# Ledger of designs, part 6: VHH binders against 5'-3' exonuclease (pol)

Target 1, 302 residues: 5'-3' exonuclease (pol), of Buchnera aphidicola subsp. Baizongia pistaciae (q89ad1)
Amino acid sequence: MIIYKKNVNYLLIDGTSYLYRAYYAFLKFKNNFNKPCGAIYGMLNMLRSMLLKYPYSNIVVIFDSPQKTFRNELFIPYKKNRPKMPNDLKEQILPIHHIIKHIGIPIISIPHVEADDIIGTLATKLYKKKYFILISTNDKDLAQLVNIHIHVLIGTSNIVLDESKVKKKYGIIPKLIPDLLGLMGDNSDNIPGVPTVGKKTALILLKTFGSLENIYNNIEKIPKCLIKKAKTIYNNLHTYKKLAFLSQKLATIKTDINVNITTKKIKMLPPCTTEISNFFLHYKFYNWNKLLKQGLWLKNCK

## First folded at step 19 (VHH; from k1 with F111M L113V)

Design t8
Fold by ESMFold2, fold request of step 21:
Structure t8 (fold): chain B 302 residues (1-302), chain A 124 residues (1-124)
Amino acid sequence: as target 1 above (302 residues)
Amino acid sequence: QVQLQESGGGLVQPGGSLRLSCAASGFTFDDYEMSWVRQAPEKGLEWVSTISYSGSTIYYKDSVKGRFTVSRDNAKNTLYLQMNSLKPEDAAQYYCARGWYFYDSSGTWEMDVRGQGTQVTVSS
């Protein structure tokens, strides 16, 4: 009894995750000067798909800034293990920003603020105004934001995750995802967690005690018959308590960033069809230019 | 620490030319898109141009296309603005700035880094 959802008011797109997905999907795509343009093509392909699927939603694209954030100051190794952006992807960023603006999609990027925290803050503010929000991202950590009116699309899946599906997929409710990562860590973000505590043990502890704080308030009551190597895990939980809470803090998405983002600044504008056509012709996207002229590339234009 | 320093402003007659420079230090210059913005008295900041980190892509505000040319020398950590056919409406304090977030000249701009600026005056 799943009805096609036409009631998504805001679609928040993790632009940085889309950028990398597009880049690696189209590594061999080059323009007429043998310059890479696969990230441009892939980004437009994914954005068009979202425009067509959600024709009545207000779409906003959020990008990371290159500057350090509070998490880098709090824990120097945070995301330090990530490779530098490839040079041929860097070449494509300015054209991508240019075309997104001419499509009429607002872009948000705030110096020293991660895109996840912008998304978390906007989603929470819009939720409090009784809107329905869909977040599209590759970052599994954004599932922590899911509630009755905030849902996520993760990766290339077409499956929209609500609270029930997050619990089924990850083993806990969305609001406990930071607590889970506080225990098990997150190698992709270089978040350490507690040594020897993996997902299975962390889930048992969280299901038993309800939160990271409650685990530590009841550390002597750890159910040893349900946890393999319980003495080693108890000792590491005790020894690495500060790391667990640091890891939880690093994994927690902020929802209260002090930003002056008005509803006017996140509202879509009408597309500039002439500039979009010039862009398509410049990159030799001739089939898309034909669809644009036929009114089939952007259905929501009036 | 991170620093941007503009130079090359001055007084020119209408139709004249001027070349601005921006010396950058304290960061990896070729990791960033760079922008020129300007501010006339009692006006907000206005976006002029943005150049990609390699210099391979450049966008200009419509009112300066064909008259202004942006370039960068990544070996010298320097951004340039060649301004030709100057008009009275081009008179402003000109700043170089780091990043692409200057792309929308109509929005509120909160800089992480800009220079002190250099004054361009067009008068006869």
Scores: ipSAE 0.450, ipTM 0.781, lowest interface PAE 2.6, mean pLDDT 84
Fold by ESMFold2, last read:
Structure t8 (fold): chain B 302 residues (1-302), chain A 124 residues (1-124)
Amino acid sequence: as target 1 above (302 residues)
Amino acid sequence: QVQLQESGGGLVQPGGSLRLSCAASGFTFDDYEMSWVRQAPEKGLEWVSTISYSGSTIYYKDSVKGRFTVSRDNAKNTLYLQMNSLKPEDAAQYYCARGWYFYDSSGTWEMDVRGQGTQVTVSS
């Protein structure tokens, strides 16, 4: 398995995507009272893996807020196609926040602000201070943030994506991902895009014209011999121009959210070993408690 | 409009008990974790307790563990704080809080919504 070797100053974790990954990976994991605790276990397992892989990085976990955001006001169906969080996952959130705090990892969540926009703002702020940032998430949208010093790890892959790997994996440079989504839409976020325009067509248009704006400035020059159903695509691009730019706006991550967060505020703290041990004993994670006492569960346990 | 209204405060002797309640309206109460926070006149806000959506998980500040019990009744949109063995240092304005708090390395709390508070006074 390929292990990322670069010196990462900050590791920004999309906590909500980790939460769902942990939950579904450990659906059958239950405590002695037959109550689900798999998301707790899975989240700790993934965070421990990241602590071991990046022992010199400052880790920050960012969570979504349940409140509506500007995207919901801009387009009411935005993310409405997602199922509600399962109740047994919802009950595990408070314990997860509790243990992450005692491990010494800062958590950030802001009412009415999506985690993506918090991550985008923090990554950009840290990048401007010349730090190297790794973002870990399941959200493909975050690949738009990739540049020379911001890299991403998407999903369960162990491959860190730089600019060239984003282009190879997604067919387009990072900064044009919102344009791609403006055309093809995004079913996971209920972003509409332009009817009949899929990924293949959207990539041809973006490679030909360079941006969503340029596509529409040159709509009469669409290469009709390269695109199946070119007449339908042309008519739909024309008819649904407002949807394309709305979709692009919905897919664009904000990097300028007003947050009062300094590098001091996101600095990791020493772990509180006593509270971690109490937590492990409460959830009957006895093997982990043994490792913790032996100094084998956490690095830099002071 | 979101509203939280605390009640049940008053004057008690050291060692006495009080039960605070917080009536919630204007939002889906059982979708939110709820907290009790308090403020003495010269101090900033101090976290007391947080209870999960269903009430199945509860965390307390160390100084109140064993003396305070938080509970919620989602059918009545009401949060409760049972305070036993009250000490002079527990005297404060007590607030019911909804929302997400911002954790940083200093332990700063940012509340989404809080009520107007109810005063707890402990005197011999």
Scores: ipSAE 0.371, ipTM 0.756, lowest interface PAE 3.5, mean pLDDT 84
Fold by OpenDDE, fold request of step 21:
Structure t8 (fold): chain B 302 residues (1-302), chain A 124 residues (1-124)
Amino acid sequence: as target 1 above (302 residues)
Amino acid sequence: QVQLQESGGGLVQPGGSLRLSCAASGFTFDDYEMSWVRQAPEKGLEWVSTISYSGSTIYYKDSVKGRFTVSRDNAKNTLYLQMNSLKPEDAAQYYCARGWYFYDSSGTWEMDVRGQGTQVTVSS
């Protein structure tokens, strides 16, 4: 289902998600100096697409910081399965920040805070002000933020997740996604969950009891609710109770990060066409430079 | 513990030169972009330059372009700022910073870690 929202006030872009997507999409893309610049090109291509698609929306790009976060302290194995950022990608970060700035898009990156938590916090603040927020990301776990004022756009696609679609996709309402992940885990982030509890079992339990907390408040009833491996699941739930709640906590996006982000601070600025042109010439993006000179590359009506 | 220690500041005449150094310790130096920032009396913190992890990409404040050169030696965990053709307007406390983060669209930056700074004075 394609949802055409013409009243998107804010488009929050998961920059880190975009970065990796761009990098892998244009892995072999190099400039005339044989320097890897695929991530730069891809990032710009994606951002251009968003600018054109949402010309009246205030766009904000949020990035991860390189520092450890509270999740790393809380659970040492958290995201340890993720490979270290390649050097050729790492080197492209500064140029990306540079060009985004000159495009006029505000960038937020906060030390020791994950992009998801920044997005969650910012979206919540904007939500309280009655704005409509669209979050663009390839991380489906951000669907937990979805409500009447916050939707999730799957990357640069036209697929938008509202509450109904989230429920269809996950089998559960947005607010219980962390509970679901607390039970079944999340391999992508190396969140363990409860052993032998898969998605199906987790959904049954959550639908039956309403929350992770309530599952444990009624743990003795679990064997009667499950058809297969009931005893094993019961035992594991009991044994790994702490792990379940830890996993839930890890999977829960924070919405209350103490940051001074105001609407004024995240307002888009007019693009600096001279700097953008210089950037394009430097990286030999001649076609884009031509479009820029013609006024066809950047379109922002806000 | 993460530490940054600036050195090389001093008093110079207009048109003079200084070379600042920043010794980094307590972290993997080449995992971070590095920046120079400065603060003049009664002014806010001002961005001067940022250098990428390997040093292959560098950006400068417009007012220092052509005069200042940032570099780094990852083997020595050291950041440098060569300052030529110094002007009175360049007088400030100069800080080495580990990474530099955007915080708002107005150009305000948030620092991760910075040193104690080194004073640069340019006589009138």
Scores: ipSAE 0.722, ipTM 0.875, lowest interface PAE 0.7, mean pLDDT 92
Fold by ESMFold2, last read:
Structure t8 (fold): chain B 302 residues (1-302), chain A 124 residues (1-124)
Amino acid sequence: as target 1 above (302 residues)
Amino acid sequence: QVQLQESGGGLVQPGGSLRLSCAASGFTFDDYEMSWVRQAPEKGLEWVSTISYSGSTIYYKDSVKGRFTVSRDNAKNTLYLQMNSLKPEDAAQYYCARGWYFYDSSGTWEMDVRGQGTQVTVSS
């Protein structure tokens, strides 16, 4: 028995994070010609799972573009520690776009704009129109977008994060995640934060003062009894004030990008079952092709 | 500055052949899917073909499949379109294009950068 999630109107998928998860989950998966197809298979498997679990939701996939963004202009080291996309993953991108198109799912990628900002802007626009939004991603930073009707599914977890679960998981409410990262930084994105300020200290400061701005407006009132090495932390907060606010800005997802995308433009289309079948036969996904012909692979009426 | 420069257009009889070239500069050519699109007089842009980063995967519009061949030379930052068995309906301004920014729900790819184009004319 499957209980459908009827209240989710829009499902926004972080396509780049799905792509990398699929690639690394199936590194050795190749077709009979020793050509890599593991990212194709894994991506389709994850998308099918979402189509079956959310049959009434309008699904949109969002990808990063390869161009630099405003964050790279603000802070040159931003995300520079990330390795280049592997060549055998790059080879699978066009087939992945091809099959997603024929399934009828719209794809968005905006030059010079990170996928997070596209997702944040679309989710906020749809929320203001009174829709329920689920965001599926591997990026924990998108938890900052959570509110009463915007929820997040992170990683391989089946647990949908609402406001309460974000506070339990991260120790603060969603809207303060950028302030937390402004203090503690984020090594994976090369966001510096304030030296010596870790998660424990940052949480104490944010729970005491309510925001990064209020911490600095009340820096003389730091609760010395709750923070070890309070003199060192006080000095570093002073010395690295510009880095704290730069880090907060880097970590803040934009919700006001000029995205001229209407609800009609992101409406799913009926699948092109002939093209999907040809694709499955080409990659020798014979079991999936059998399910497709039986009407068991893809819900045709969305 | 990103720049795409098409060349190789001209006048050809039905059944004839042309080879178009697109010289790319100002970006890392190997990082992008590349496409050919075309525009007939008083018509919108029509997708023709897309080729993957390495050239290993290629998709064509049904009406040109078997007649057109796209290729790329990443060492020379150049995209090619070999057009054989040309028909009057192939007459158009042909553009090379880099990437895309939106898949319209109508199924149309919108491109992020394109060149100025080269004219292909097919006449009896």
Scores: ipSAE 0.329, ipTM 0.731, lowest interface PAE 3.6, mean pLDDT 84

## First folded at step 20 (VHH; from t7 with F111M)

Design u8
Fold by OpenDDE, look of step 20:
Structure u8 (fold): chain B 302 residues (1-302), chain A 124 residues (1-124)
Amino acid sequence: as target 1 above (302 residues)
Amino acid sequence: QVQLQESGGGLVQPGGSLRLSCAASGFTFDDYEMSWVRQAPEKGLEWVSVISYSGDTIYYKDSVKGRFTVSRDNAKNTLYLQMNSLKPEDAAQYYCARGWYFYDSSGTWEMDLRGQGTQVTVSS
């Protein structure tokens, strides 16, 4: 489904996702001082692309904070398999925040809150106000947020996930994605799931029973609905019931974070062209500076 | 116990200098950006400066550029603020803060840790 640019009221960008994507895409990109600046360049490049593609949308960039979250408290191994952020990337965060601010894009980062939960909460709030929200991220787990007014853009691609596409891609409706991940786990986030329950089995169970809760309410019927390893799966479901629900909880994006984010607070501001120019010159982004001076770099001047 | 402790404040004449220090404890200091913020009487909290993890990137409030210098010693878990050419309008309670978190487009920000502050008074 092609979403018209003018119909997107809010574009919520997963800044952390963008950051890592930019970093790895431009690993060899260094400034004249031989300092890594690929993440900075990449981030700006992607943001510029979004600004150009969605000139009438309010853009918000959301970042993770470095602090532990409730998920770390609930499950110690949560995301422990992920490498620490490289130092050369860490050093690029502050400049990125700085330039985004001067571009006029609101940035949200909340201590002890994951970006996903902020996105979920903000999207939900905006949804209730009858806005159409596009979430740009490389994390497919955010597809759980998809509904008639919330769609997910895969990164900077033109691939937009609506309910139909989510069903096609995952084999399940958006709201059951946490249930799916609760069963099968998520290696990316080190969410365990239920041993021996894979995606196929999880989908069969969810399609048959409708939810994780209902699976367990009907656990005695499971051997009848599975062709392979029914006994093993049944036993594991029984044994790891708590783990399944914990995994579901970990995989569930919060939509009720207690944050006072209003539409007024996430409004784009006019760009500070002088500061942007100084930034470009500092990092030797001369081509962009030229475009900026010509009024061609930012096309969403409101 | 995670904490920040500021020191170095005092009374100075206009044009004078002070050097503030912030001692960090209870956390990995070099894993965080650090900030100085201040609050003058009957005014809101405002950011003064922010410094990256290694100190490679620094930003200042416009009104203090050229006069204030932020630095850090990660080996000592200490943040510094050299304040030169002090003005009466610089008088405030100065706080050390861990990180720099944006909350909204208006420039509202949030910090997860802040010290008790040190008082800077500028008077002839």
Scores: ipSAE 0.717, ipTM 0.883, lowest interface PAE 0.7, mean pLDDT 91
Fold by ESMFold2, fold request of step 21:
Structure u8 (fold): chain B 302 residues (1-302), chain A 124 residues (1-124)
Amino acid sequence: as target 1 above (302 residues)
Amino acid sequence: QVQLQESGGGLVQPGGSLRLSCAASGFTFDDYEMSWVRQAPEKGLEWVSVISYSGDTIYYKDSVKGRFTVSRDNAKNTLYLQMNSLKPEDAAQYYCARGWYFYDSSGTWEMDLRGQGTQVTVSS
């Protein structure tokens, strides 16, 4: 694997993605009173790693809100295949928010707005101000935001995806990822796509015609272009046109949320070392408290 | 329609006590962290306390620790603030809020305020 580090001005962290990763990585991690604290530990461990790796970057953590969004109104089954948050994870959220704020990292969560749309809007606004942005998430669909100054780190991979790597990984440019998902769907978000159209067929169609709109404007040319089951694919594309464009719309990340997000509101604050130490002692993170007192736990800006 | 309705404010002498209530409707109450915030005249909004979904985790502003107690009754969709040993600096309009608490001005947009508040006045 090739690991690239760049001069990153802003690091946007998908906090909900980090939260679930931490929780399931440390399911049996409990304090002395048999209360779960694995998500707290895991979240702090991942955030510390980012603070140390990106000591000059302004880090922002973005969380989903539990309220319905426009996508739920547009397509009722959207993300309904997702399980409810476990109660023992729910109880770790407030301590996690509390410690992130004392570390000095700003948190953003907006009622009725998905974290993806907040990230998309912030990244786009910062990009327009000539900043370099790295997005850290487990959601592969955020790769659609990649351009010359916006890159993504997906999952546990150390591979930062630029435009070239997105095209290599997905077979198309970032801009066309919503079109790809409009055709093939996305089972993880319960986005339907077009029946019988998988990734291979969707990529052939997009490479041939350039966009979802162009595929439909040239629908009569499809049988000549396709190798396998062209009549079935033609019939399904025709029958499910409305569903294809609905799926594309569901997969498209908003970049224009009007919520008056300013650079001041997302600026990191100095850490509150006393409060961090009290937190570590409360959860019996004694080794981390020792590192904190030695000035070795937090990022060091010279 | 989300609804938060505060009650229980009033006039009290220094050292006195009040109990505030916040009735919630129109949303799944136990899915949310709940907060108390307050606003004195010519001052910005100031957080007071935050309580987790179950009520098991609670944080207070330092100046009210040991004097104020937040609680919730998820069966009744109600948030409470017991205020003891009240001081003149506690006089404010008190609001309950759904979501994350707000404890700095350069922070985030996590808390949504839905109630009109209840007035707490502390005077001799």
Scores: ipSAE 0.301, ipTM 0.711, lowest interface PAE 4.5, mean pLDDT 84
Fold by OpenDDE, fold request of step 21:
Structure u8 (fold): chain B 302 residues (1-302), chain A 124 residues (1-124)
Amino acid sequence: as target 1 above (302 residues)
Amino acid sequence: QVQLQESGGGLVQPGGSLRLSCAASGFTFDDYEMSWVRQAPEKGLEWVSVISYSGDTIYYKDSVKGRFTVSRDNAKNTLYLQMNSLKPEDAAQYYCARGWYFYDSSGTWEMDLRGQGTQVTVSS
């Protein structure tokens, strides 16, 4: 079952995004011991779907680490508005890692490095090797990575963002998404942006001047721009210049993380069916175990 | 300062038992999975066991299953490793490590924090 492209060489999965999606989708899902296991089930369900949809792609799952990152150091309020991970979700992480490993999917989690930056770096490296990369995530800000060789799949859907779709969605090309967020901010990540500068104003400015840097190079022209409250916008841009660039930096996915990730290191391995079966039995996933024993659980996979 | 400190190592005869402890400080202990790793003479570092945040999930290296028991006391910020039926091949420097981070498909993992270790010697 091929839904998108047969020539997707690498499928990079935002594991953290999948984790939260799975957790909330199966919040009431508990095992016979009355322990939450919905995130485990959901994660496996999503991964299985991807394995079946992209049987010829090399899949890699990338997770966040619990440590602080450079963004926390740069801006203390960064993501402070996010609730802490629930304990019942936290406890499901280790089993998820365990089962993914035995499925044969490589996992990458690096201390003090956000998953997005790992994805950005890995995608860039693979891109340079002329592979086609599909990034699966529910965080659409990863659209900044989109180019002719890197597309973004919205979760496990069939919706793929290419350059044209990114432009349609955001009103701007992928590479300027950080600039846009630098101006307007990002509430989800508690990135402040420039006060009173909204999406519409930001887009007009970026379209007019071409970049955040060039906006500031031409800041004296802002009061004459066809934007609402142009004088106020000018004053705020001037006053909060540092904040704008900080916000841009926070919103920019790194593509140059200093890690040695080779194609050999991220190659999928054959599944360990015995361990997978034991896992399914332990968590009372009997239906999946039955399918596994019949050779049907991963029948369309490598 | 973020720190891990192992203790409890020593000399035992084959079939003997030891209980290792790891005291954590400088960070929120229950926000991290914890691992035991060891390095035997002339061998590389190898994973021994990992325990989830609350201790609900545990995994062991096959060679130590049934003999070793990992546990943790989050109130005391302490990780434990009960080692029973010790064998000569268990002799190693044992380290407590914070987290369990996969690096590649070969099973390589990265540790952002590790203690100084405690020596376990098994000899008749």
Scores: ipSAE 0.730, ipTM 0.882, lowest interface PAE 0.7, mean pLDDT 92
Fold by ESMFold2, fold request of step 21:
Structure u8 (fold): chain B 302 residues (1-302), chain A 124 residues (1-124)
Amino acid sequence: as target 1 above (302 residues)
Amino acid sequence: QVQLQESGGGLVQPGGSLRLSCAASGFTFDDYEMSWVRQAPEKGLEWVSVISYSGDTIYYKDSVKGRFTVSRDNAKNTLYLQMNSLKPEDAAQYYCARGWYFYDSSGTWEMDLRGQGTQVTVSS
């Protein structure tokens, strides 16, 4: 258990990553009519936990859209290895949006824009207004956004990642994570990187030269005594230079998306207890409905 | 190539009925949640209803619940809105919409794609 910062002003939740975590955690969870509701239950459980842990924070949930993004235009195979969303998960999305609305949490989804870029843009705008931001996600690559007042909570860990913890975890400072991925690639997103350059080699190069740009400006000075197969690595770096910078661009989270989102537009609303109760009764969440009616669903047990 | 075409609007008396249709083309219709939204004079865009990609889950704005019925036919790439017991406050330009909702305290939401709309006018 770690220390919570009570001065977290905004909690930005990667809704799509929460959705998948909830779905796979409760695959066999069904209501009395044998309809899948595990993603609904798991999502609500995680959101309730965040509402209780951060009672003074403004929470926003961000979802991916199904449309192609600029990354698909840049590199057709981008994210093509990801499986399609299961149909029984797809059917739970609309109910999840419905209940999040009635809890009073704003949802953001923008056509043709990945959730990561919405999060990156919003976090950066709020940081510039002197707010403290916590990002909650299962996507480790969001760690590139970490700075003095932007922190990340990844997965089910209670450990909030600041700059020093990102450096310990990745071996590199947050701002160089796109450079690291530009060299080594990312199989999860089908980002190619430079052939034969893995994490160890990429870290040596970035530790030596400080950036992807500096590596290429000093390509003749590659430390051959620190890198196995240095001739092969040199040849591949030279041959695949465009691919390295394309991969860096694909891995870089946008922070400047032209989004008409103000702090007023993302302010939480009071929960609508009647609608939440109707929802709980519909899905047979009777214990939660009892807690809700007692005013305890949103309170810690102390 | 990607488009939504609304039809079925018109002039009705209070208590009357209309059936709106929305023909979709140029995309995989059954991959998307679909919505009806409307815009009355001097008002912003107002959400009316939403239907899941399969049609199994449906939500309505409270003021239209029990009077309006949304449906979809994925084989025909068509979204429908049956509007019964029409009231003067239902008069608006009606749009079908594809995409995600953005909810905020100002009542603003954003959508992926909408058609040109079809006008519903309720006299009296």
Scores: ipSAE 0.297, ipTM 0.708, lowest interface PAE 4.3, mean pLDDT 84

